VH-VL binders against q9h9l3. Designs and how they scored, part 181

Target 1, 176 residues: q9h9l3
Amino acid sequence: PRKMVAIDCEMVGTGPKGHVSSLARCSIVNYNGDVLYDEYILPPCHIVDYRTRWSGIRKQHMVNATPFKIARGQILKILTGKIVVGHAIHNDFKALQYFHPKSLTRDTSHIPPLNRKADCPENATMSLKHLTKKLLNRDIQVGKSGHSSVEDAQATMELYKLVEVEWEEHLARNPP
Key: E = the ipSAE of ESMFold2; O = the ipSAE of OpenDDE; V2 = 0.75 times the mean of E and O plus 0.25 times the DockQ between their complexes.

## First folded at step 10 (VH-VL)

Design n60 (framework fv_nivolumab; at its last look DockQ between E and O 0.63; V2 from the best seeds 0.59)
Fold by ESMFold2-Fast, scan of step 10:
Structure n60 (fold): chain C 176 residues (1-176), chain A 124 residues (1-124), chain B 107 residues (1-107)
Amino acid sequence: as target 1 above (176 residues)
Amino acid sequence: QVQLVESGGGVVQPGRSLRLDCKASGFTFSDYDMHWVRQAPGKGLEWVAVISYDGSNKYYADSVKGRFTISRDNSKNTLFLQMNSLRAEDTAVYYCAKEGYYQSTAFLRYFDYWGQGTLVTVSS
Amino acid sequence: EIVLTQSPATLSLSPGERATLSCRASQSVDDYLAWYQQKPGQAPRLLIYDADNRATGIPARFSGSGSGTDFTLTISSLEPEDFAVYYCQQYDNWPLTFGQGTKVEIK
């Protein structure tokens, strides 16, 4: 079987008024939820807005953070050739400046059977927080200190496992 | 500079159809979920529909579900709203609206840019 | 659906006065709340996003506060250009909803 990992990234605001989303943390977990990678990442540009309520990132996390170019190389080495699961994963790939093949990408925000299990509209983009609550009876992204990309990656993998058999069969019949 | 320009509004009879276009410029259109928001004369704002960055996900307000279809053409930076079976209650200024900055799992569906709006009047 | 209730419906004040506008959600929306300003014949203009972040180009006299179900937009000292209708919007859950608006008018 092809190896599978789940990813979640956090972004900070760079560029004019902090409107550019730059990678500042990345977490990758394996099929069982074990952490394979979790690093704070230093953007090459000045950070204007830490977006701490969402990112959980503060100035202290940047002091010994891995430079973007080095972190990107490490992350891509883990992702290459694997099935990569994420939630709104296109945002993570944009921040990584990386193209991952669609045939090896699984986006839990775009899987109709998953929404169906959650009694949500099949083709709506549902938040990770809401899907996790409805399907796993677990509260994530709680409080005002920001999100944990490890927690988000773990929840994402668990959500994918709920529809894995059905969705892999669908993809085999309908290759992307 | 970011611009959103709506077109296609006009006066139409109940039961007829109309298509609205929204031409985007000044940002990477294919990176953002896009929305339609409307406002009836003298009333407040009502969210109408959303389409994901790649066009694969769509969601509608209950008031328009089954009658309106949102679509997009990323090669032309254009958002569409096909409005079928129009009712007097659909009379409104229709705005296309762009989502804010992207964050990994936090969906930030506030609207940092709006079009000028296009008026749709449904009357017999 | 999450209902947003704005109060007061109309706020009559003079230039230089402080304006305080309320937005109450029927259930928690965390910090997924934005405020817009709208003038007659114009599209809405983003003022505040993520409950308390001021949007690009918005003067420092505008500030947002609150979390969960109770939110406030404050204009510390009204300028003539600030007399307009103000809307709050939640984006915690579908469908996206707006408050019914607060009109800030000259006394």
Scores: ipSAE 0.831, ipTM 0.927, lowest interface PAE 0.9, mean pLDDT 93
Fold by ESMFold2, look of step 11:
Structure n60 (fold): chain C 176 residues (1-176), chain A 124 residues (1-124), chain B 107 residues (1-107)
Amino acid sequence: as target 1 above (176 residues)
Amino acid sequence: QVQLVESGGGVVQPGRSLRLDCKASGFTFSDYDMHWVRQAPGKGLEWVAVISYDGSNKYYADSVKGRFTISRDNSKNTLFLQMNSLRAEDTAVYYCAKEGYYQSTAFLRYFDYWGQGTLVTVSS
Amino acid sequence: EIVLTQSPATLSLSPGERATLSCRASQSVDDYLAWYQQKPGQAPRLLIYDADNRATGIPARFSGSGSGTDFTLTISSLEPEDFAVYYCQQYDNWPLTFGQGTKVEIK
């Protein structure tokens, strides 16, 4: 079957009042959780708000960060032709200015069988933190220094594996 | 410049139906999950329902589940609330609410813009 | 569901005084807490998000603090326009919930 990767991004605030979310870190792991890509990325616009409490991004990370256009090219080369797993993945794709084929996209925030395993309502969009705690018995995103996109991508892949057989069969019968 | 305008409120008898509209402008409507929040006269705020940015996921407060349906038409920048089997306790001002900025792994579901509200009164 | 308890229910103060409003959550909501101001006949207005960040256009006299279960909204020197009802809201988990409100009124 197709190769599968998980992606997670961290974003900073750009634009008026820092309300535009711009890519500042991207991590990609393979099916086994091995890191394929993990880079700090310099947005093409001035950073207004590092959002460090959530993003973990500080000005020092931007000093030698890969420019957005170059990083995007590297990332898209990795994603092309693969099943890409993420959590609320549409936000990651928007920050990448990219739309992966829906048939090759898996969003752990919108998989009803995964919610059911967690004893959560099937239609609730549950956070990665809550699903990881309920299903993997792990605490992620601990502390106030920001999230780790490597940790989050790895957790996302492990969550998907819990429902992979069922969900892949569902999608084969119900193409998006 | 963000604007949310609710309409469709009024006085109805218990057991009847009513549909609320919320017209959005000044932002890319299809980028945001949207919410309804209500406030009974003289009371506090109660979250009612959410619909995802693309309309594919919907979630409701227990007090309205099975009776209310949230929907959206992104081509018309409009959010809807269909309220069936209305009860006296549904009497409230209903607000349309927009989330703030998005962050990939943190769901930041505070409301940076609210409509003016539309009053629904359910009485016999 | 996560219950938010605001105290005091009513805070009677004079212009120029410092207002301190409390919001306590029944379980940790990390920093996923917002504060709103509501005047009679108006929609709520966002003051603070992520526990301590001022929203666009909010004067510096408003500040938020706290994390976990204990949160505070402080108005360093009350202006006449600050007499209103204030609500906290958590967004850590479903359902989203609000506190019952603190009315700040002129003494």
Scores: ipSAE 0.708, ipTM 0.889, lowest interface PAE 1.7, mean pLDDT 92
Fold by OpenDDE, look of step 11:
Structure n60 (fold): chain C 176 residues (1-176), chain A 124 residues (1-124), chain B 107 residues (1-107)
Amino acid sequence: as target 1 above (176 residues)
Amino acid sequence: QVQLVESGGGVVQPGRSLRLDCKASGFTFSDYDMHWVRQAPGKGLEWVAVISYDGSNKYYADSVKGRFTISRDNSKNTLFLQMNSLRAEDTAVYYCAKEGYYQSTAFLRYFDYWGQGTLVTVSS
Amino acid sequence: EIVLTQSPATLSLSPGERATLSCRASQSVDDYLAWYQQKPGQAPRLLIYDADNRATGIPARFSGSGSGTDFTLTISSLEPEDFAVYYCQQYDNWPLTFGQGTKVEIK
């Protein structure tokens, strides 16, 4: 069996009117929730919108932030060969300008058994916050000060673990 | 500038089918979940359906489930709504709506941009 | 589904007056609440998202407040162009739902 890691990224707005989502923080945890990576990342372009309400990113976090190219290399080194778990993980990969093999990707926002377990519609996309509250009885992303990517990555991993056996069997029968 | 332009509305008899199109421009269409929202004449707003950014996930209001199909062609920046077995109560202006900004794990299912709407009238 | 109840149904005011619109949810929606303005023959326009965030291009006279089940849209001083129907919308859970609307009309 392959090792699993969970990833969560925070993005800021760059480009015209800040509509381009650029990686500003990345957190990676292992199967047990231990932090493998957690860095603020400096986008190559000027930040127009820190999106602090959601990202938690502030200007002072960028002072000693890791340049994107360097951070990307570090992150990819960790992800390579792993089963990568995330929530709406396509956004994270896009921000990383990296595409992990689909067969090694697990998106907790697209796992019908997980939604069913939470008494949610199987074919609806549920937020990480909602699923975490329903299934783990834990509040994440509380307040308006921004998300904790570490907390979110840990929650994502824990959610996946609830349906891991069932989902892995499903994927084995229905490979992506 | 973001633009959404609906088309395909018209008058149709009950039981018939109709397909609506929504042409998007001014943003990266393939990055956003898209929605249909309708409004019966003189009434309020009713959410109809959502399709994920890549078309892999769809969800419908109970009122249209089994009859309507939402789809998209990202290569053409177009959103579709196939409406089958139409009923009188489906009479409404149909809006395509862009989902608002969201971060990776937080789906903010508000609508920051709307089309002008297209009228569908189901009448015998 | 989460039911949103708006009040009052109709609000008759004069230009320059303060308008206060209420939206009550049947259960907590946290701050996942948006407000829209709709004028006759037009599509809705986003005013507020996340209960208290003003959308881009929306005048400062519009403000949102509240969390959980009780929300308020305030127009500090009504302009002639503000007379319209206002809808609240929750996005905490599926299906997405709207309030029935409040009509702000000229007195």
Scores: ipSAE 0.452, ipTM 0.826, lowest interface PAE 1.2, mean pLDDT 93
ESMFold2 (binder alone), look of step 11: mean pLDDT 92; pTM 0.943

Design n61 (framework fv_nivolumab)
Fold by ESMFold2-Fast, scan of step 10:
Structure n61 (fold): chain C 176 residues (1-176), chain A 124 residues (1-124), chain B 107 residues (1-107)
Amino acid sequence: as target 1 above (176 residues)
Amino acid sequence: QVQLVESGGGVVQPGRSLRLDCKASGFTFSDYDMHWVRQAPGKGLEWVAVISYDGSNKYYADSVKGRFTISRDNSKNTLFLQMNSLRAEDTAVYYCAKEGYYQSAAFLRYFDYWGQGTLVTVSS
Amino acid sequence: EIVLTQSPATLSLSPGERATLSCRASQSVDDYLAWYQQKPGQAPRLLIYDADNRATGIPARFSGSGSGTDFTLTISSLEPEDFAVYYCQQYDNWPLTFGQGTKVEIK
């Protein structure tokens, strides 16, 4: 009965040699795939590497970006108390500097039944791109201009819905 | 600085077992998937196994599946490879390797840091 | 399994010359490709990741190009320390695979 959302974040490289992943865009969709939040976010630290091939983020996107502190507050208001779905979602939570309860977290990169449906190795960490192609017959993350966090969040929600009933039953029997 | 230090290699007879350790420092070990890669003498690189950041997901090359077990202890910043039923063709330098970054719902599984390697020789 | 084929097996060149190394994938790996340098007795060193991104600390004479199935590592002007074995690696799909290597040796 809890409300459910899916999240996907884009990160840029900050810190020494650009090795720190800092939040630079966040997209949140509801159960039906409607966008609840989609903003470019200005990190408080200097951006060393935009990682544009993957993130789609360029210097121009930072001009009107929401400052990290404000964006974080907005995002946490949406996530708090909800079931949050993501792919390798611990990375998104780390970029948000946020702890979300494991009992309310669903990670589509760590759901063995989802891999089984995709004819993939049950306990391997599969990419969102490959799971989406196998199970939804859809190509995401196409082209050279970077990925869409909206597209990724929508695909993630659709993937979770394929195993929702059996996975929620599993979690009820095996609480995290 | 980032360091990965392997240990546990040695000479072992066919059919026996050996455990390799990899001690990590200079980064948040618990944030990264970790890999083992091997190289037979005079040959190229072969990917062996991966373990997810939390230890819940594991995957193996077909050549070692059922014989090798990858594990980790995040409290000790240590990666392990338990090698059972060793064969002559398992003779190689074994490297611990750190994965790149997760970025934009994509896993960037290049290896930005490698250990020095530890030699495993399976010989009678 | 995605097979990576490197060519040539050996490049015999002199310092100052341009080296061009090829890596061909049996199916598309998009831009999920890395290049490593390995010297005798040493661990591999990351040179290029995501097909064309130079790793931190790697000299500008190293560059990567290509996408899909055909990839190239270029060393614009060979320095003495560049004579080594070079490997490509794909990370588009499991299992992760490496090419067989190209040895760049002094002529």
Scores: ipSAE 0.808, ipTM 0.922, lowest interface PAE 1.0, mean pLDDT 93

Design n62 (framework fv_nivolumab)
Fold by ESMFold2-Fast, scan of step 10:
Structure n62 (fold): chain C 176 residues (1-176), chain A 124 residues (1-124), chain B 107 residues (1-107)
Amino acid sequence: as target 1 above (176 residues)
Amino acid sequence: QVQLVESGGGVVQPGRSLRLDCKASGFTFSDYDMHWVRQAPGKGLEWVAVISYDGSNKYYADSVKGRFTISRDNSKNTLFLQMNSLRAEDTAVYYCAKEGYYQSNAFLRYFDYWGQGTLVTVSS
Amino acid sequence: EIVLTQSPATLSLSPGERATLSCRASQSVDDYLAWYQQKPGQAPRLLIYDADNRATGIPARFSGSGSGTDFTLTISSLEPEDFAVYYCQQYDNWPLTFGQGTKVEIK
């Protein structure tokens, strides 16, 4: 694989009244959009709210899900030392209980040139759905069955590739 | 346990400035985008501004753009709204509001907790 | 700007009656819609989020439904404490917008 991957996770609600966001699915794709990892993940805590509208996760997906500790180890082996692209990727790293170096992190919700290309306010946090429609003319996250983390990771990589040269040059001059 | 406490409201003349503070407790402040929402006396709710969890992204309602500045200090769990060039139509109760639970890529910008509000009156 | 239109502006009912409140969006907001209750002198209180999810501590008599452009908040049997102003809010796109409110008052 190239040294750049894109990630998207799905969370379910755990803890009191389901207020805690716990990892329940993770998808990772390579530079070309090929799936490197896609697993349902069993949280160590009782699931109170599946958040199915957003997560796409139902009780049946938990039956053969990979336990959190094992999935986390597998995921971190893929991410470590690579440039990781995501949209609002801070949330994915929180759910993974993982620190990824800022210098190797690319967040497509925080790239002013990408917003400019989409005719959006440069410093507003825009949705992946909106940016994908404006820049790739593609509808994602459609319907009520929940979001596909594979689809979201693939769209995120394609969006990043639109500004990759410009943004990498910017980061070289302005390290985080 | 979650609390948002606003302060800084008061009576101010048109053209002057005022700063509102919102002290947060009971949750990890640095994990959430934070908002200001206002309500003119006897009127409905109007969204004012948002700041991202790390302070890097900001967006404003057209009615306040160029006059108001939102900022935050994550080390002090405090959200700010600097209001410049105040107008009579800015008279409102200003609420600090927290976004709901975080989901990976779904920006769920509903407000699960609100402060009790601070009144800003712009009058001569 | 996505405009939310609430109807009726005022709903005059008696305790025990069913209240049905409408919120219509000028364009699709998918399921990115919330409902709030506000009583005089108080901050708004979240009732429903993601179109149909009841917030923590909200009684079962409150329910939300709808998707896209047409949304409904239903109170199955009004209690005295339910006479208040209700606002819908969309969070599909910027700027965030609220409906103008529906006042549920005792007749």
Scores: ipSAE 0.801, ipTM 0.915, lowest interface PAE 1.2, mean pLDDT 92

Design n63 (framework fv_nivolumab)
Fold by ESMFold2-Fast, scan of step 10:
Structure n63 (fold): chain C 176 residues (1-176), chain A 124 residues (1-124), chain B 107 residues (1-107)
Amino acid sequence: as target 1 above (176 residues)
Amino acid sequence: QVQLVESGGGVVQPGRSLRLDCKASGFTFSDYDMHWVRQAPGKGLEWVAVISYDGSNKYYADSVKGRFTISRDNSKNTLFLQMNSLRAEDTAVYYCAKEGYYQTSAFLRYFDYWGQGTLVTVSS
Amino acid sequence: EIVLTQSPATLSLSPGERATLSCRASQSVDDYLAWYQQKPGQAPRLLIYDADNRATGIPARFSGSGSGTDFTLTISSLEPEDFAVYYCQQYDNWPLTFGQGTKVEIK
């Protein structure tokens, strides 16, 4: 079997009116939740909005941050050929300007059995915060100082592990 | 720049069906979850339905569940609402609404752009 | 279902006065709260998102505050174009819900 990692990225607002979401932090954890990568990333464009309430990113974090081009190369080296788990992961891949094969992608915001275990509507897109509280009895994304992408990646991996056997069997029968 | 244009509204008798379309332009439609919100004459706003960026997830307000179906065609930048078994209380202006920016692992379901609305009147 | 209660129902003020609008949630919505302005015959317009972030193009006289269950929209000095209905909306949990609205009308 291929190795499995979980990813969570944080974005800041760039471009006109700060409406473009640009990568500003990326965390990757292994199957056991150990950190493989965690870096602040400097976007190539001027940051208009740090979105600190959600991103946890402040101007101080941009000092000596890894430039986007270099960070992207490091991240893709870790992701390539692996099963990558994330929550609404298509947005992480978009921020990385990266295509990851659907057969190796696992999105915990789009796994009906996971919602079912949480007593949530099967086809609703549930937040990582609510799924983690219902299924792991743990509060994440607490406070007003922004989210920890490490904490989010770790929670995402643990959520996937709850349905891994069932979901891998489903995917083998119904290839994406 | 960003524009949402609804169509398909009109007068319809109770028990009949109607389909609303929402044509999007000025943004990458396939990147965003999209919603329908309605407003009965002289009343407040009521959330109706949501569809995920790829069409795989859908959720409905209890008042319309089983009667309304939300769908989208990303190749045509178009959002749809199929309304079946219409009732007098479904009379409202129906708005197509776009979610704001996305932050990974946090869904920010406020509506930064709305269509002009299309009026649906269910009357005999 | 999270219920949002707005108060007052109607606020009668003159141009130049400060308007303070309240929105109370039946349970905590953290900072997942937005405010909209709606004028007759028009679609709603986003004013504030994430409780206190002013939307692009919205004048500085509009500000939001609060967290959890108690939220406030403040208009520091009313302009003629500000007389409208204002709605709060929570997006912490499904279903998404709106307050019943506060009408800000000219005295």
Scores: ipSAE 0.806, ipTM 0.919, lowest interface PAE 1.1, mean pLDDT 92

Design n64 (framework fv_nivolumab)
Fold by ESMFold2-Fast, scan of step 10:
Structure n64 (fold): chain C 176 residues (1-176), chain A 124 residues (1-124), chain B 107 residues (1-107)
Amino acid sequence: as target 1 above (176 residues)
Amino acid sequence: QVQLVESGGGVVQPGRSLRLDCKASGFTFSDYDMHWVRQAPGKGLEWVAVISYDGSNKYYADSVKGRFTISRDNSKNTLFLQMNSLRAEDTAVYYCAKEGYYQNSAFLRYFDYWGQGTLVTVSS
Amino acid sequence: EIVLTQSPATLSLSPGERATLSCRASQSVDDYLAWYQQKPGQAPRLLIYDADNRATGIPARFSGSGSGTDFTLTISSLEPEDFAVYYCQQYDNWPLTFGQGTKVEIK
């Protein structure tokens, strides 16, 4: 079986009016929730908006942050050839400027059986916070000082494990 | 810059169908969930439907479930709302609305841009 | 369904006065709340998102505050162009819901 990891990225606003989302932190955990990677990442462009309420990124975190090109290389070495789990993961891949094969991608915001277990509408895109509360009885993304990408990656892996057998069987019968 | 332009509104009789189009420009349409919001004459705003960036997830207000279908064509930067079995209470200005950003698995579903709206009048 | 109740329904003020608009949610929406301005015949315009973040191009006289169930939009000194209807909107949970609106009108 292929190895599986979960990823969650934090973005800051760059470009005109801070409307471009640029990678500023990435956390990757293994199947058991152990941290494989967790680094602050320095965008190549000027940061206009730290988006601190959600990202938890502050100017102090950028002082010794890993430059984007170096961080990207490290991250891609971890992701390549593995099943990668995330929540709204297309946003993380976009921030990484990376294409991961759809056959090896698992997006917990687009798994109908997971929503069904949570008593949520199967076809609605649910937040990680709501799914985690409903299915794991855990509050994540609490407080006003930003979210933990480690906590989010760990929760995402645990959510996927709840439907892993069922969903992998579905994908084997219905390849993407 | 960012523009959303609705079309397809008009006067129809109860029980008939109408399709609304929303043409998007000035942003990467295929990156965003898109919504329809309506407003009856002299009344407040009511959320109607959402479609995910890739079209795989769709959700509707209870008042329109089973009658309305949201869809999109990312190659044409166009959002659609197919309205079937129209009722007098569906009379409203229909707005196409763009969602905010995704940030650390938080869906920021405020509407940073709106179309001009298209009026749908259902009357006999 | 999360119900948003705005008060007052109508606020009659003169230019230069402070306007304070309230929005109360039937259950906590955390900071997932936005405010919109709508003028007659026009689409709504985003003013505030994430409870207290001013949208691009919105004048400094507009500010938002609150968290959980109780939210406030403040206009520190009304300009003639500020007389409009204001709506709050929650995006914590489905379905997305709006308040009924507060009309700010000239006295």
Scores: ipSAE 0.800, ipTM 0.917, lowest interface PAE 1.1, mean pLDDT 92

